# Ledger of designs, part 10: VH-VL binders against Translin-1 (tsn1)

Target 1, 220 residues: Translin-1 (tsn1), of Schizosaccharomyces pombe (q9p7v3)
Amino acid sequence: MNKSIFIQLQDQIDKEHSIREKLTAEVDLLDEKLRVLQLLLANCEQNLENQEEILEALEIIKSKTRGLAELASNFPYYKYNGVWDRSIQKVVYLYLLASWTGRLDKSLRPTYSLLSLSEVGQILQVPVFPEESTFHLSIEQYLHAVLSLCSELARQSVNSVISGNYHIPFEALNTIQKVHSSFQVLSLKNDSLRRHFDGLKYDLKRSEDVVYDLRIHKLV

## First folded at step 24 (VH-VL)

Design j6 (from e2 with heavy chain N57E)
Fold by OpenDDE, look of step 24:
Structure j6 (fold): chain C 220 residues (1-220), chain A 122 residues (1-122), chain B 108 residues (1-108)
Amino acid sequence: as target 1 above (220 residues)
Amino acid sequence: QMQLVESGGGVVQPGRSLRLSCAASGFTFDDYYMHWVRQAPGKGLEWVAEIWHDGSEKKYADSVKGRFTITRDNSKNTLNLQMNSLRAEDTAVYYCAREGWDYEAYYYFDYWGQGTMVTVSS
Amino acid sequence: SYVLTQPPSVSVAPGQTARITCGGNNIGEKDVHWYQQKPGQAPVLVVYYDSNRPSWIPERFSGSNSGNTATLTISRGEAGDEADYYCQVWDSSSNHVVFGGGTKLTVL
């Protein structure tokens, strides 16, 4: 076997590694910004005094996402998507959350409603499925993000009761119920999505319990 | 208090069968994926099998495929492992493990039993 | 098959910081979990999802994951930390749970 073949293979390995490093560097920068926004959106009923910070964070994330999309478009999507999948899921999730809580432009969607994949793509100015050859938001990323949103809504539902915002649990339950019903008609092939969907049952139950408790106390 | 208790281990000859059982308590059993993990004497951990919360899917390591069968009875909070055609290399402590659930975290084991020893020798 | 590589042993003096590495191809793109196993005992989860810690695990235990290496860090090492430590991932290609070979931590 010609030694030259192995040299070529090593060169290819090195090139792929270099590409992953470059992508990872961009993803790391994105992740830092995502953490900031996540903290800002940690409470559905936060004072509007931080609205400017939220909008700024959203714009930064949009910019970073677009930068990543541009870089990633130079490479085969399915070869390198593992580098950014989780981060992009989080991007979508946070935009869903921002919109749901009325922190995003209300002209896009009403408060307590769910942005579509297409709408998220439009907002971020990145392609959505079926642009398989280049960077795009995938259906799987969106579905994960929706499930993450439901988990967060269930969590914040409890916190909202503590803070005396009794309308949030009702809206959260309504959203989770709709998501649950919608997912039931999907034929999920992705194992991680199936697992994540299983968790939705718990979120639904949790949300129901909160609302029932509020009803018992005649708070809603 | 969450608890997993394995039973059914023992000494068997090659080619024989053995059935392990794990009794779960302290949590809603039918909400969790369950696993078997084994550890040969003086060796590391080896994943053996997985079963979904409702038993709808099962997965096996290549080393045990076709020989081992994982089952669960949610009405009795029990996990089982039927081991057929046992080999010397199947000798190990077998642990029952619960797959944890926390947001987007999957495939980690947050609770383990104390294990049951299976020895396959002629 | 996907392989996780750990050093066979790591030694640390009491009060010092121990670092146990887990190598794997593009492991930074996977979720890494860590277990502690003391002699004659079952494994105990110490870190999950790269850097999350169960509530019953001391803050001295932390995790990180990037590139081709995940790291379990144990600060202020104690004699009680002496154990075998295993990293673990799920491999989507083989649809298998994969453990590292384990690292024996000695506190001397």
Scores: ipSAE 0.374, ipTM 0.776, lowest interface PAE 2.3, mean pLDDT 92
Fold by OpenDDE, look of step 25:
Structure j6 (fold): chain C 220 residues (1-220), chain A 122 residues (1-122), chain B 108 residues (1-108)
Amino acid sequence: as target 1 above (220 residues)
Amino acid sequence: QMQLVESGGGVVQPGRSLRLSCAASGFTFDDYYMHWVRQAPGKGLEWVAEIWHDGSEKKYADSVKGRFTITRDNSKNTLNLQMNSLRAEDTAVYYCAREGWDYEAYYYFDYWGQGTMVTVSS
Amino acid sequence: SYVLTQPPSVSVAPGQTARITCGGNNIGEKDVHWYQQKPGQAPVLVVYYDSNRPSWIPERFSGSNSGNTATLTISRGEAGDEADYYCQVWDSSSNHVVFGGGTKLTVL
């Protein structure tokens, strides 16, 4: 075998590595902003004074996501999507959470509902669905994000009770129940997604327990 | 307290069968994915098989596929491994392991049994 | 099949920081978990999901994962830390759990 062939192969390896490094660098920047927004939304029902910060964070994340999308569109999606899948999932998750809690815009009106994948795509101004050969929000990313939202809602339900916001647990439970029912009709093929979905049972139980406790104590 | 206790190990001849069992306690057994992991003497860890929380899915390492069968009885909090057509290379300590879950973290083992030794020799 | 590569052994002086590496193609895109196994004992989870630590594991244990290398870091190494350490991932292509070959840590 010609040694030159190996040199060519190494060049390809190096090129691929370089691409991954570039993508990773952008994702790392995105992740930093995601952490900020996540903290801001952690107990958002308790503090409306941070709305300006939340909106700013959302815009930054949108911008960075679009930047990543532009960069990523230069390369085969399915070759490199592993670099950003989790981060993009988190982007979607946080936008879902912001919308659910009424923090997505200046209205400060909770929707207690789920944005669709299409709506998230429209908000972020990025393509959706796997039919795209370039950067896009995938169904899997969205579904993971929805499940992550449910976990967060269950967590915030407990916190809301502590803060005296007794309506939140009911809305959370309602959302989690609907998500649970909806996922049951999906033919999930991804094992990781299946595992994530299985975890929803715990979130549902937690939410139910919170609501039941509220009822027992006649707080609602 | 979380506990996994393996049993059923022993010395068998090649071609024979052996059934391992793992008794789980201290947690809601039917909520967790369970696995078998083995370790040959003086060697590293090797994943053997997994079974889903409800038993709906099973996965096997290529080295044992077609020979080993993983099952569980959630009513008895037991995990089993039926080992058929045993080979010398199957000699190992077999561990029962619980797959942990934490939000988006999966495919890791947060609790292990102490293992049961299986020796396949003529 | 996906392969994880660990050094066979790592040595560290007491009180010093030990670093155990786990190499794999694009391992930074995977979730890496670490196990400690002392002689004659079952493995114990020490780090999961790259950098998360179980509550019963000392904070001296930490993990990182990027590029092609995951690293288990043990700060302030103690004699009690002598053990074999295994990295582990799930490979989506083969749908298999994959362990590294293990690293023997010696504290001398």
Scores: ipSAE 0.718, ipTM 0.874, lowest interface PAE 0.9, mean pLDDT 94
Fold by OpenDDE, fold request of step 26:
Structure j6 (fold): chain C 220 residues (1-220), chain A 122 residues (1-122), chain B 108 residues (1-108)
Amino acid sequence: as target 1 above (220 residues)
Amino acid sequence: QMQLVESGGGVVQPGRSLRLSCAASGFTFDDYYMHWVRQAPGKGLEWVAEIWHDGSEKKYADSVKGRFTITRDNSKNTLNLQMNSLRAEDTAVYYCAREGWDYEAYYYFDYWGQGTMVTVSS
Amino acid sequence: SYVLTQPPSVSVAPGQTARITCGGNNIGEKDVHWYQQKPGQAPVLVVYYDSNRPSWIPERFSGSNSGNTATLTISRGEAGDEADYYCQVWDSSSNHVVFGGGTKLTVL
């Protein structure tokens, strides 16, 4: 047995490690910007508060995502997607939230509506449904993001009542109900996604309770 | 206030069967995924089985697959583990554990029972 | 099968910071959870989702995860922190929950 065989294997291991490190570095930079935008979008208010900062953050995230897409396109998607799946899911989630709350360009979708995967791809200028070797927004990432959106809407629904925005809970409930109905017709194979979907029942109940409380107290 | 209490442990001969039970209280039992985790004396933790909140799906470690059956009765807030064809290597403290509820994380156990000891010996 | 590797033991002086590592292939791409187990007691969750802390766990406990190593950090170590610590992940390939071998922490 030639020792050179093991040297070649080690070289391959080192190469793969180097690739993951490069990808991770880009993802880390992206994650920092995602945290900023998440804080800015912590409240579902249809106003222009922090609008300039939100738009700036969105553009930065778009740029970072495109940079990651370009880098990642040099490597097999399904070998390295574990490096960015969570972060890209969060990117999609935040864009969904920004659009839903009316902070994103309303030319694509009106306030309190859900962007499609294709629309998110268009906004970010990142492919959807491409060849397997090309970086893309996946269906799973999008579905997780939609579920995350529902959780956030349920959370912000409560906060909106405290802030006197009594229309938000109704819009949130409507969106969550539609998402819940839509997911029921999907054939989900991923266990994590199934678990995440199960959590939607709780979000739906939470939103229903908020709306019922508003009605009981004659606030709407 | 929130409790998981295991029962049914004891000493049994190889090849025999034993049924463990876990009584849950202090939380909405039917909302949570439940698990069994065991620990052999002086050894580490080993995942045994999982059951979904509504009992619609069950999963097992390879070491117990075909021999153990996890079930739950949500009307009684009870988790069960039917152990058949017991082996010496099944000797362990068996814990029932609740899977944590979080929208970002999965497959972590936020609450554990105190465990019940199962000894398989001739 | 996916394997998690922990050092068998870690020792620290009182008041010092303890670091317990959990090694796994590309573990940074997984969610890592940590449990504390004192002698004769059931495990207690101390960190979940890499770096999140349950409300019943003091701020001295923190977690991180990157590359091939997850780390549980216990600052200002106390005698009461002596215990076995286990890391845990879910392996999507085998669809199994996987625990590390455990680390005995001693505060001398």
Scores: ipSAE 0.749, ipTM 0.891, lowest interface PAE 0.8, mean pLDDT 94
Fold by ESMFold2, look of step 24:
Structure j6 (fold): chain C 220 residues (1-220), chain A 122 residues (1-122), chain B 108 residues (1-108)
Amino acid sequence: as target 1 above (220 residues)
Amino acid sequence: QMQLVESGGGVVQPGRSLRLSCAASGFTFDDYYMHWVRQAPGKGLEWVAEIWHDGSEKKYADSVKGRFTITRDNSKNTLNLQMNSLRAEDTAVYYCAREGWDYEAYYYFDYWGQGTMVTVSS
Amino acid sequence: SYVLTQPPSVSVAPGQTARITCGGNNIGEKDVHWYQQKPGQAPVLVVYYDSNRPSWIPERFSGSNSGNTATLTISRGEAGDEADYYCQVWDSSSNHVVFGGGTKLTVL
């Protein structure tokens, strides 16, 4: 073999390593902001004074997601998408949650409704179903985010009773029931999605139990 | 008390077949993805096969694909492994393993049986 | 196929901290799980999803995963921690479960 060919191969290996390091650094910065927003939204029913903080965090995350999209679009999508896949699922999830709770300015849906994948893409200004192998929101990311939303809605349903908001458990149950019915028509052969969906029955049970307790105690 | 009890191991000649069984109790068996994992004497762990909780999908390590068949009977709470065309390299302790589930965490084995020994030798 | 690399052995003095590494290309993009196996026994889960610990496992066991290396850390090592330790992932490209080769921990 020609030694100059091996030098060229090593140069390609170094370039790919450098690209992955750059993308990972951007994703780590995004992850820091996602943790902040997640904490703000986890207690947003009980803290009505945090709305400006939530809006600021949403705009920072949108900006960082757009920045990642611009950087990543210079490289083949399917070679590097593992770097950001989990983090982008969380971006979608937190936007779904912000919209559902009425905390997202200029949401395309009313409170207690789900944004579609296309609507999330519009709000974030990130492509869905691109013609090229470029950065985009995937169907799998969206479906995982919807399932994660249901888990959080079940949790917040329990907590909303403590704060005396007895309407939220009914809206949470309604959303979880619709998601459960909609996923039943999907042919989930994706290993991780099927596992995630299989857990939805526990979120449904938790949400049903809260509503049952409210009705038997005549709180609604 | 949760239990996974493997059976059906033994000594067989190359080219023969064996059927392993794993009896589950103390948990809702049809909620869980189940696996077989083996360990040759003095060697490390090697994943063998997976079956989904409803039996609808199955996955196999390349070393056993086409020779082994994983099945489950949810009405009897049993997991099975049909092993055909056995080779000396299939000699191992075979573990029945339950895949755990914890709030969006998957693909880990939170409970294992004690294993059954399969020896393939002339 | 995806490969996980572990050192064959690690030795620590009693009361000291042991670190067992698991190397893999871009392993930080995967969820890493760890098992303890004592002689003649089945494996026992000690860490899952990089850093989660089952409720029955002492807090001395912890995990981390970043870049190309996952690490199992055992603080205040005891003779009872002597065992083989395996890392494990699920690889989405092959739909296979993959184990590392194992690390024998000795507490001297």
Scores: ipSAE 0.598, ipTM 0.842, lowest interface PAE 2.2, mean pLDDT 91

## First folded at step 25 (VH-VL)

Design aa1 (from j4 with heavy chain D57E)
Fold by ESMFold2, look of step 25:
Structure aa1 (fold): chain C 220 residues (1-220), chain A 122 residues (1-122), chain B 108 residues (1-108)
Amino acid sequence: as target 1 above (220 residues)
Amino acid sequence: QMQLVESGGGVVQPGRSLRLSCAASGFTFDDYYMHWVRQAPGKGLEWVAEIWHDGSEKYYADSVKGRFTITRDNSKNTLNLQMNSLRAEDTAVYYCAREGWDYEAYYYFDYWGQGTMVTVSS
Amino acid sequence: SYVLTQPPSVSVAPGQTARITCGGNNIGEKDVHWYQQKPGQAPVLVVYYDSNRPSWIPERFSGSNSGNTATLTISRGEAGDEADYYCQVWDSSSKHVVFGGGTKLTVL
């Protein structure tokens, strides 16, 4: 009797370890492709000749995200979602960035606009509000991705002035201001999300300073 | 120059109370999540309590919950720990610790005070 | 509650590489931070977020985190590296900060 209980517990431990290893291997492959796309998008305003590479990376990431979703559907979602949570946040973030910069083919929004969670789900062909506990994009993943987008837009705002592209700072500021206003009406109780949001003020200030300098020096 | 200076430590009998204070200077105190961490003599580090930068949320280790209260006064750049119903196992050096912030990194302590010693003995 | 396990001590010859492990169930899904504490001093952050270094920490200090083990690596060990080393995570389930038991590094 006691023997059968401990044998069952050991079998469960071994099974869970095996499942996590399988999921982690898929996530590691996805992460490799995310690093490539992130580098391509970091300087995409300066290099339009990399558009084909960006589109290829986006399609590979979409395919790997759907493959992960299919694999994960064989296992309890909330038991294993910690394996992919950070990587899926980055998938959402890079799709938001690709769309905002005009580099996402068949985006549901014009350049300099913010995709919604539902629109990201449509583009990736991944659920966002499932009735069942199945693989999906979470609200928290999306909100983190939006905040990461603002940090990158503030950075690109600075770089665009250096390269002589003076309209990008105004579009970046408009987006960051909209995000800031929207987040202020939320009651954020998630520990990591609150910490991430608390940093948005620095992105906003940096973006505001760039636009202010352009206006008072009459560069625009 | 950044500083965290703990005070209020001392020797007390079991069942008594003690209030620790941490004075912060050289940085914008109300931007930071703050913690208390303790270390019993010859032992490892033990997290005690957290308070959010605006004081809206507080969290405690199970060993102190219901007995200790963390507070902050952002107008005076002060973090406090009210310690009630003290026990011998609360004997430790108590550190004031600032939670660092990197654009995507949280929950680590980038600056620590020198600590103040609390001894609970009869 | 979440538990981190460290060896009580590690010894290394001068100039050799020291590796200090931090074991935890699925610790690879968490962000691991490392502190150095010398006798009579407050802890000092040496690695955060698995592998990041504060600007004043030499590149000889590095970190990794995968599966059930995080590792602090100190290459070219020096007498000045002798200290206690603690790993630390934040656990989302309990909303608690958790420290490992500490590892005493000796450089012989």
Scores: ipSAE 0.604, ipTM 0.847, lowest interface PAE 2.2, mean pLDDT 90
Fold by OpenDDE, last read:
Structure aa1 (fold): chain C 220 residues (1-220), chain A 122 residues (1-122), chain B 108 residues (1-108)
Amino acid sequence: as target 1 above (220 residues)
Amino acid sequence: QMQLVESGGGVVQPGRSLRLSCAASGFTFDDYYMHWVRQAPGKGLEWVAEIWHDGSEKYYADSVKGRFTITRDNSKNTLNLQMNSLRAEDTAVYYCAREGWDYEAYYYFDYWGQGTMVTVSS
Amino acid sequence: SYVLTQPPSVSVAPGQTARITCGGNNIGEKDVHWYQQKPGQAPVLVVYYDSNRPSWIPERFSGSNSGNTATLTISRGEAGDEADYYCQVWDSSSKHVVFGGGTKLTVL
């Protein structure tokens, strides 16, 4: 066996590693900004004064996501998507949350609804459902993000009661119920996604309990 | 006061069968994925099998596939491992382990039983 | 099959920081969990999801994961920290839970 074959293989390994390193570097930068936005959007109904910071963070994340998309588009998607899947899921999640809570723009008008995958793609200016060989927002990423949103809504529901925002728990419950119903009709094949979905029942229960408590106390 | 208590271990000859059980208490058993993990004497941890919360899916290590069967009875809060065609290399402490549930974190074991020793020898 | 590689042993002086590594191909793309096992005892979860710590684990324990290496860091090492430590991941391709070979930590 020609030693040259192994040299070529090593070169390929090195190239792939280099690509992953480059992608990882971009993802790390993105993750830092995602942490900031996540903190800003946590219990955001209690503080409207941070809206400018939220908008700034959203723009930065958009820019970084686009940059990642551009870089990643040079490589086979399914070979390297493991590098950014979690981060992109979080990007989508945070945009969903921002939209749901009315923090996506200067209007400060909560929608209490879900952006579609297409809408998220449009906002971020990244492709969805494209040729699977290039960077795109995937269905799985979106679905994970939606489930993450539900968990966050359930969490914020509890906090909203403390702050006297008694309408939020109802909106949250409504959203979680709709998501739950919608997921039940999906044929999920991914084990991680299935596990994540299994957790939704707990979020639903939490949300129901919050609403129930509000009713018992005649707060709503 | 979450507890996992394994039982059913013992000494058996190669080719024989043994059934392990794990009694769970202190938590809602039917909400959690459960696993068996074993450890040969003086060796490291080896994953054996997984069962979903509702028993809808089961997965096995290649080393035990076709020989071991993981089951659960949620009404009794019990996890079981049927071990058939036992081999010397199956000698180990067998732990039942609960898969943790925290946000998007999966496939980690937050609670373990004390383990039950299985010895396969001629 | 996916393989995790750990050093067989790590030694640190009391009060010093111990670092236990776990190597795996593109392990940074996986969720890494860590367990502590003392002699004659069952394993105990010390870090999950790369860097999360259970409530019963002291802050001295931390985790990181990047590239091809995950690291468990134990600051201010104590004699009580002597144990075997195992890293663990889930491999989606094989649908197997995979453990590292374990690292014996000595605090002397």
Scores: ipSAE 0.671, ipTM 0.871, lowest interface PAE 1.1, mean pLDDT 94
Fold by ESMFold2, last read:
Structure aa1 (fold): chain C 220 residues (1-220), chain A 122 residues (1-122), chain B 108 residues (1-108)
Amino acid sequence: as target 1 above (220 residues)
Amino acid sequence: QMQLVESGGGVVQPGRSLRLSCAASGFTFDDYYMHWVRQAPGKGLEWVAEIWHDGSEKYYADSVKGRFTITRDNSKNTLNLQMNSLRAEDTAVYYCAREGWDYEAYYYFDYWGQGTMVTVSS
Amino acid sequence: SYVLTQPPSVSVAPGQTARITCGGNNIGEKDVHWYQQKPGQAPVLVVYYDSNRPSWIPERFSGSNSGNTATLTISRGEAGDEADYYCQVWDSSSKHVVFGGGTKLTVL
């Protein structure tokens, strides 16, 4: 046995740790802006004066996502993607929400519509089906983001009644129903995705109840 | 009142089999992922097996794979563990555990039974 | 297979803050759950998903997770907090649930 071989192995371990720290620092900066955008979009129906703030946050998030993609492309994708996986899910989710609420400039779809994975990739300028193992938006990230959108739409449906916007509950229900039926044709073998999907029935029920209450009380 | 009650423990010789049962009540059993977790006397917790809410997927710790079989009967609200080729190392209290759910939060156990003791000794 | 490391014991004076660590390679990329087990009893969940508490658990219990270390913090330690504490994750590579070895908390 040669101790220089073990010193070389330790150097590789230290290098991998350093790479993860560098990537994590960039992800933390992205996450900070994601929290800002999430807050802005959670109350966007009640505060139309926040549109400039929303657009600014979206552009910063796009820029930081592109910067992360450039940094990550220097390293093997599947070795390090755990560092950013959840944060990129949230980027996709907030872009879906911004588009659905009519707050995304130059959206590829009208308000109350669901962007596809390819459309999100086009808007963010990030690949979605790479031929090589490079930074990209994954199918799993997109599917999780769609399910997270449904949970938020169900929540906003409830709150929109309080603010007197009775159109939102119907649009939310339509979107959640479409997602529910579309997921029925998938074979979900991914453990966390299956658990996430299992909860969709609660969002659907909550959204249905809001619409039912509006119709029974003749508010629409 | 939510309840998980394990049964079927006892003293057996190495190489023998036991079947554990867990009776669930007070919640919609069919909605929940279920697990077995064991604890050897004076030792820590060790995960044993998982079964999905519809029974479609099952997973096992390496120490029991090929010897133990997790099953569920949703019509009877029961979770089972068939333990074959038992070894002294399988001596433990066996807990039935329900996997909880919260918004985008999984893989934690929000309710546990009181356990049933399995002793494998010659 | 993924490994979680806990100190075998932690001592705290009554009224003081106890910190129980759970070490794991890149554990900050995972969600950490914590259980309390008193002698002769089944474990009970005290923290899930790094920092969430079940509604029955007092605010004195809190959790954090970053880098290679998750921490369970118990403020104003009481004799009733004496127990074994386990951290736990799910590992996507193996599809296994993994527990730490447990930490015995002693008050005084």
Scores: ipSAE 0.648, ipTM 0.861, lowest interface PAE 1.8, mean pLDDT 91
Fold by ESMFold2, fold request of step 26:
Structure aa1 (fold): chain C 220 residues (1-220), chain A 122 residues (1-122), chain B 108 residues (1-108)
Amino acid sequence: as target 1 above (220 residues)
Amino acid sequence: QMQLVESGGGVVQPGRSLRLSCAASGFTFDDYYMHWVRQAPGKGLEWVAEIWHDGSEKYYADSVKGRFTITRDNSKNTLNLQMNSLRAEDTAVYYCAREGWDYEAYYYFDYWGQGTMVTVSS
Amino acid sequence: SYVLTQPPSVSVAPGQTARITCGGNNIGEKDVHWYQQKPGQAPVLVVYYDSNRPSWIPERFSGSNSGNTATLTISRGEAGDEADYYCQVWDSSSKHVVFGGGTKLTVL
């Protein structure tokens, strides 16, 4: 056999390993900032003074997402997207949460609504629906992020009652209801999306129970 | 309290058919994705088949595809495995397994039956 | 046709830490689950999603997953930990569940 063919294959294997290590290092740095932002947004309705920290974290995450996109653009998307897939899903989720809670800018005014996939792409300056296999935000990442938002809204709904903020539970319920009905229109054949969506009923019920409890105890 | 009880195992000749059942109790059966997993004597675990909680999708290991059919009856809390064209290599203990669910965590088996033995021999 | 590779056996002294490995190409991009099976019994889940434990599993059991290797770690090993241990993933490309070949843990 011609050993030059096997040497070429080994060189390709080593190159792929090096590429994955380089991409993973960027993703690890991004993940550190994602953890910080997630903590900051977990109780943000009670902590308006942390807005500068939130905006700083959002800027760092955007910059690191753009840096990852630039690095990844040198390589085939579908060969390496597993390295960043879950981290980019979390980027999308936290931007949705920041927008919903009014923390995406200095206005501090909650939108109580969902950014579209296209809007997230515009904000992050990352392609969506690319014509070629290049770095982009995927439909699956966005849909998972929307479902994760609903779980967090149900959780924050409970905490907002404890803090005396009674309008957040109604806005959370409204958002979760819209997501639930919208997802029922989708033909979900993606195994993980279907499992994630199947759990949405628990978030819906939790949110409904909070609103019911407020009405029974005449707090609204 | 939770129970998965397999039945229908036995000794059959190659080329014959056998139907396994799994009776579920103590949980809301139609909320769960269900699987069959088998283990040949002295060997490791081998996944056989999956069925979604509403029965809308089914997946099979290559070794059984076209010969085995997974079904469920949510009104009777039962999971079934129809095994046709049985071969000696299908000899195993067959487990009924429930797929667990946690927030953003799935594809793991949080509860297993005790299994039913299928022996395929001449 | 994703493949998981486990050593056939691991031995540890009582009170020492056991490490059981599960090898797979880019397994760090997958979620790894671990099962304990004692002779004549059905498997029992001990770790799911790389590092989560069911509430009834002692904190001595832990998991990690990076690169091409996932590891189940059992601290302060005791005779009751003797069993076969299997790693498992779900492979999105094939839509199949895949088990490792199993590792027999002996505590001497």
Scores: ipSAE 0.619, ipTM 0.856, lowest interface PAE 2.2, mean pLDDT 91

